# VH-VL binders against q58766, part 8

Target 1, 244 residues: q58766
Amino acid sequence: MIIMYAIGIGDNKEEVLKAYEKLKEEGIEVELIDNPKLLVDKLLDGEIDGAVRGSLSSSKVILYLRERIGKFYRASILKNPFTNGIFLLSPVGIDDISEDKNERIKDKIRIIEFASNFLKNYNIKAKVAVLSGGRLGDLGRNKVVDETIYEAEEIVEHFKGNVDIIHNGILIEEYLKDGYNIIIAVDGITGNLIFRCLGLICKIPGYGAVILSDKNVNFIDTSRNANWERYYNAIKFLIGGDFG

## First folded at step 15 (VH-VL)

Design z1
Fold by OpenDDE, look of step 15:
Structure z1 (fold): chain C 244 residues (1-244), chain A 118 residues (1-118), chain B 106 residues (1-106)
Amino acid sequence: as target 1 above (244 residues)
Amino acid sequence: QVQLVQSGSELKKPGASVKVSCKASGYTFTDYGMNWVRQAPGQGLEWMGWINTRTGDPTYAQGFTGRFVFSLDTSVSTAYLQISSLKAEDTAVYYCARHYNWDYFDYWGQGTLVTVSS
Amino acid sequence: DIQLTQSPSFLSASVGDRVTITCRASQGISRYLAWYQQKPGKAPKLLIYAASTLQSGVPSRFSGSGSGTEFTLTISSLQPEDFATYYCQQLYSWPTFGGGTKVEIK
C-alpha cells in the first residue's frame, strides 16, 4: 500500500510547488489539493495518511476541521536553538483559549495533557514550562502581570508531583536552555507573537503546528505565506520526524 | 511518615504471570508519580517506566513493553506491576519508587524478588 | 536514551578518606541529575538531587556538583556506614541510571 500525503495549495503556489517538487525528488508521494473541505475529508476518511494545510485558507480549513472532529488545540513545533531538540509552543491562536480566567486555566491544563501525550508518542518525556508576564521578582509591580503569575502557579500546582512542570516567570530563554519542550504561553496572542518572532524573524526551524486533541489526526497547520521549506518540513514531520 | 510497602517474594515458572503490589501510606497517593525499577542479581538499576497516579496513564521504557503492565487501585493507594509470560531473565528485584515533579525518587519500596526458574 | 557513564566502577578507600565519584552523560542534561546510595539487600536511598541539592537528613559530608555532561559526588570524609554502591540518575529525559560505583573498604 502506497503511503500518500497531501498539501493544500491556495495562494503562494510557487512555494507550495517547490516543496512538492523537492518531496517528489525524494520519492515521497504528495497530492496537491486546492479545496479546503476535500483536504480535510480525504484525511479523515483515510484516503491519505497525512495532510498539511499548505497555503489554503486557515479560516476555512480549521473551521471545517473543527466541525468534523470537534474542539482541538494547536501547538507549533520549533527547534530548540540551545539543545537542538524540539519544543511545542501553545497556544498560538488568538482564540484558541478562553478569555475567562477559570476556563483559560482549564484550557491550558488540557493543552499540557494533550501535548504531553503527543510527545510520548515520539518517545519524548514532557518537560513543561509555564510562562507568566514577568519575572517572579516583578510580583506586585503590575496587577496584570501578577494575575499571570498566579495563574501559572495554579497550573503548576495542578500537575506538581506527577508531571515535570515548572514556573519561573517570563524567562523563556532559560526554559529552552534547560530543555523544556512544552512552553505554555500566557495566551494565544502572546504565543503567536513568540512564534512569529522566533520562527519568522529569527528563522528558527519549524515543522508547523500540530493538532492537540483526544483524537489522533495527522494534520499540520502551516502559514499561507510560508516558504517551501516550511511545507517540506511539515510533510517530513508527518513521515516520521527525527528530533535528535 | 511516608512508606511504600511491596508484596513478598515470588517464585514462578517460565510462562507464568506475577503481580507485584506497592502500597503507599503517609501521603496523598495521587500527588506523586510512581515508578518501577528493576535490578537483576548483582546488576545495576534499570528504570522500567512510570504511571501517573492522578490519571492512571502508564508509560513504559524501551524493552518493557508488551509483557509489563502498570496499574493502580487508588482506593487503597496501591500501584501494581504485572509481568506475563515470565522468562528466566525476568529474575530480579523490582522496586516501586515515587518521584516529585521528576526531580528525584525520594521514597522506595523495600523491593520484591521475583525468581523465575523451571 | 541518555547514557550515564559512572567512574570508577569500584573504589577502595579507608575511613576518613575523601572520595569522589564521577558521572558522565552522553548529552547535556542541565542539572537533572540525582545520586543514590544502596546497601546490600536494601532499596536505594536518595542523597542528592538537582545535581547539588542535599536531601533532607543526609549528612553534610555528601555533596554534589556539576552541570551539563559532567557530574561528581563527593564524600568529604568517608564513614564506616558509607561503604555501599552509589548510582547517578538523570531525569532530563526518560530516567536512566549509571552503572554504579561500589565503595569498598581498603
Scores: ipSAE 0.827, ipTM 0.915, lowest interface PAE 0.6, mean pLDDT 95
Fold by ESMFold2, look of step 17:
Structure z1 (fold): chain C 244 residues (1-244), chain A 118 residues (1-118), chain B 106 residues (1-106)
Amino acid sequence: as target 1 above (244 residues)
Amino acid sequence: QVQLVQSGSELKKPGASVKVSCKASGYTFTDYGMNWVRQAPGQGLEWMGWINTRTGDPTYAQGFTGRFVFSLDTSVSTAYLQISSLKAEDTAVYYCARHYNWDYFDYWGQGTLVTVSS
Amino acid sequence: DIQLTQSPSFLSASVGDRVTITCRASQGISRYLAWYQQKPGKAPKLLIYAASTLQSGVPSRFSGSGSGTEFTLTISSLQPEDFATYYCQQLYSWPTFGGGTKVEIK
């Protein structure tokens, strides 16, 4: 009663209701909201402390959120398979960052800044790894690969020594083994594919996608067709943030 | 030639405020993070938090989220620690220390003794 | 927070002795551990970072080893100027320091 959370309910009602009932059994009060605009308005106006999109339409909820707060990025929250922690994978929306190469670099810098602040709010120190399509040893072999390598190096140089940030090419498994917890994909397509492989095929536990913005928006995006466990985990993450 | 030079010792009464400065030289100030570390008399080292020198965004360790404020003046390459509502338990040496990529704290200021007594 | 437990808290030894100081982390921290030396009235000085990498200008009698949760600092042949307190620090997460080890020369 003191702190309130909400989960959107549209399609897939059975799985949303199952998550709701499990949360209720644990003494966690959530409101079920079937109106996209109302979900967003209650969150942004401070009537609720956090929201999960649930099974509401992505296009309606995300478009309205953009109308209210402007441009934002999404990061998937995944359990690190090599450590006890989590990592953020971003971008994961196919259209979250620009197709223009110079604007794409600016988008990634913003993502790193917002993701670092997100982790700071959970008392987690950011360790950032910027992916590319190859390594320095691959320079000269392919123009597209070369561009991704130079872009990653430029991003790393932008931050200098304030931030723990590295580029070592495509070696995502080594970054995760060494506890890097912000993984920057080359673009939204690449990030989405990585998420689908790790989260949907390999079943690495996940907590949904958070909103990265200069506004502190306590919102998790979830698949319309998720099982109840994904909706449940998203709410649990918003409440306590215990990552294991 | 890297140096971090801190302001001199302070003697304060409970309830007062103090502002410790840490002036950097010999390097590009905004390329390195700046940390504050407390050492009570005869005690060990305690990390208080840090400030991102490029953005000015501070981060405070648990226990330092109230009366302690980190700030910068990048025009003179100086970091500041302000402590308000001073208590006797705030008596300590306060160090600034820089980092690069969170590998280590390679250069430290000489320390500033703040003594709080009535 | 990641707790670091240093052992021993105090030791005395003779010039020329080999001494070993241990640091245990409450969880895995990979290689992200630094060692500092602090002499009375002075700021700490970095000795070793990344568990085993010697900082420039530090005498070769100092060495570090370990990874994960168990780390050591070794002084192969103690010198009079090594009278100091030694601290470990993890930088895997938000930094924390060990409680310190005071080394006195007999």
Scores: ipSAE 0.637, ipTM 0.837, lowest interface PAE 1.5, mean pLDDT 91
Fold by ESMFold2, look of step 15:
Structure z1 (fold): chain C 244 residues (1-244), chain A 118 residues (1-118), chain B 106 residues (1-106)
Amino acid sequence: as target 1 above (244 residues)
Amino acid sequence: QVQLVQSGSELKKPGASVKVSCKASGYTFTDYGMNWVRQAPGQGLEWMGWINTRTGDPTYAQGFTGRFVFSLDTSVSTAYLQISSLKAEDTAVYYCARHYNWDYFDYWGQGTLVTVSS
Amino acid sequence: DIQLTQSPSFLSASVGDRVTITCRASQGISRYLAWYQQKPGKAPKLLIYAASTLQSGVPSRFSGSGSGTEFTLTISSLQPEDFATYYCQQLYSWPTFGGGTKVEIK
């Protein structure tokens, strides 16, 4: 009787409770936890099988999670607007990857490895697209753009042949049309902006943000001001339900 | 001149184990993924899964997550398929096949017939 | 898993015939489909990938077309060496194969 899911409840109680009641109607057991440290501790100690941050403070939960498990990356889970699948967009935390070029390349390689393993746990084959700051025909126009192109090529070279991985510049719409399901942004700011445009402005369905790390952490980060459907969908995703 | 050369045919009794080898030559072994494909007598092709030759991390298709183990010895550019607790229904030809970026399986081993008979 | 339905399962034809084999996917797979030829006792041989790209060394009488869910392999003028079993394979996700089409001499 210890295996269950939890939703953090802070502000925005009405929407969290609505998600809770809908899940209860479907026979899904969920604990409501109002303490950030307790939510993280119960998850990491194995007392709950998965957790959604819900409406708890992001800074409190994320800071404590970093204290417990060390460095991690975040990936947003979004419905692919051109297919019936999902894609992971990473990094989406503005400070998730290093500012230094060589360390940033290592960060992106780790993200690809962790995101691929995450999808494998859901029986999804990784198809990785690495973004850069321009089209390949843009080489020579701008030093920063050129560096992002060379950086993307170096990352693809690292995975040589084993992984379904591509770099064809900035053309995210073409990657999504072709079913690529891991989209590596140039940096955390770029990834966050893409998420905000697609998920928050254009309202492409999403399931929150997952934690990518060498620790298997079954946790989804959600906005504290989300509607009940986002909390509900995050739990359904953690259970491994069909996305569509 | 790419080649995948598999070990010879095996005749086994139910409950035994078998280990099929697939030795690669003519290319950088760790640059291509290695797949295993089963073909029962008179039947079609069935993907069993693959192993990442750079990391050694295997992935098994559904139906192959128990008695089947993929492994590597990169020092001799060789992939292995081990089948334990053999059953009569495991009788098949087993192929190795490489891929690049999941575009295609361009080179295949000659196949290894495993026969399980009491 | 993405299921591939290949038709016909069996085809009887004469040398010189135009042969068409179809492969239908249970969901959209874009252009990520390959075709293989297999002769008795031999490993499969890659003919076509990315739905329509002919593998190096494959005779030009072989062609592929299609995208999404419907794909076709065509042999424009069947030769004696073309009597074999043909398989489609999707690589959009974890690979799966069609059931095969055996092309036999009439």
Scores: ipSAE 0.723, ipTM 0.882, lowest interface PAE 1.2, mean pLDDT 91
Fold by OpenDDE, fold request of step 16:
Structure z1 (fold): chain C 244 residues (1-244), chain A 118 residues (1-118), chain B 106 residues (1-106)
Amino acid sequence: as target 1 above (244 residues)
Amino acid sequence: QVQLVQSGSELKKPGASVKVSCKASGYTFTDYGMNWVRQAPGQGLEWMGWINTRTGDPTYAQGFTGRFVFSLDTSVSTAYLQISSLKAEDTAVYYCARHYNWDYFDYWGQGTLVTVSS
Amino acid sequence: DIQLTQSPSFLSASVGDRVTITCRASQGISRYLAWYQQKPGKAPKLLIYAASTLQSGVPSRFSGSGSGTEFTLTISSLQPEDFATYYCQQLYSWPTFGGGTKVEIK
């Protein structure tokens, strides 16, 4: 049986095609799909074994995927610039988690659980860092920031004792320096911004965003503004979990 | 005071199974992860894996998959290590040890000697 | 897995001596290192965690230092009860132990 993968091609065609050609040079056949629903349908119907969003519209692909498989989260796989290991960043979808405080906390808890299990499958110990909107010393300066701090504390309390988890404010650089490999952003906007800054601007290597769900779906979410390497890496990850 | 009390020494034949218990007291059992550490005679310490005391989810270190099973009975604050298909090389002292946020193993059981001999 | 190498494996010293044990990690582990003392027939006892934090109840003659890949346990003045085997442990990733250092009486 031939294993087949697909990459969505919308805008940013040059980069997607470059990835396609590179994969082809390596003997990896990938189907280019320019229809968001078709990409998802082929994957879920078993016509292909894995799919990368590529440069297709997020709103169209992700929305349709959500309609088909229900609620899911996304975690971007990025290379730690300090340790050269990997870390998961989540949430990175602007609508992946609830705006309701209690539901948001539940969402983040689920993300941590899924992400931990994901790393476990690669024999990696989960080290979770929960971000808030400011330094711990900033408490009282801004009500919104205060809420993020309290929320982070609640999440840490939930996993207290068992999981390697910390909350030390907004200091993501310190988390990464210390080798934390699951970074929980305040919300999807924050996570998305972090990703865009680190991945798209600073060009930290990445492998796309995996789907965190009870359902096993070989789908990698990628930015429509990514370079060919990110699309390439996403496919390579689907093939064999290549973090090299 | 915090205590981890393990079951007594075991003498087994190859191919048999053994189940070691680790009963915790003096603290909230589910607030700390539980680890298992093996020490062969005259050898060093070897981490076997751990079990999440809240979820019951076990994680096994490399080399300790298959024949080794971690389990819990939270109603009696007890963790268990079961070893099946015992081999002579399984002869060792087995320790349970709790951790908190993976900072350290601050409390240990007294150890359980498992001897496998024909 | 992260490998921890302790040195020396064996150390002979006298009461009152300053003793230093080294633990080297195969990769950077920040400060996620603990030290344990084990006496024959007993379970290990936590001495130091986070590389340099002394566990409650442990004598002040014990100290830890280091970060990254090299760590040291120091006993400023060896006491009779300190003759034992010492282990380092990293908790940066899945826990691993050093091979141990047996401190014997000279």
Scores: ipSAE 0.900, ipTM 0.949, lowest interface PAE 0.5, mean pLDDT 96

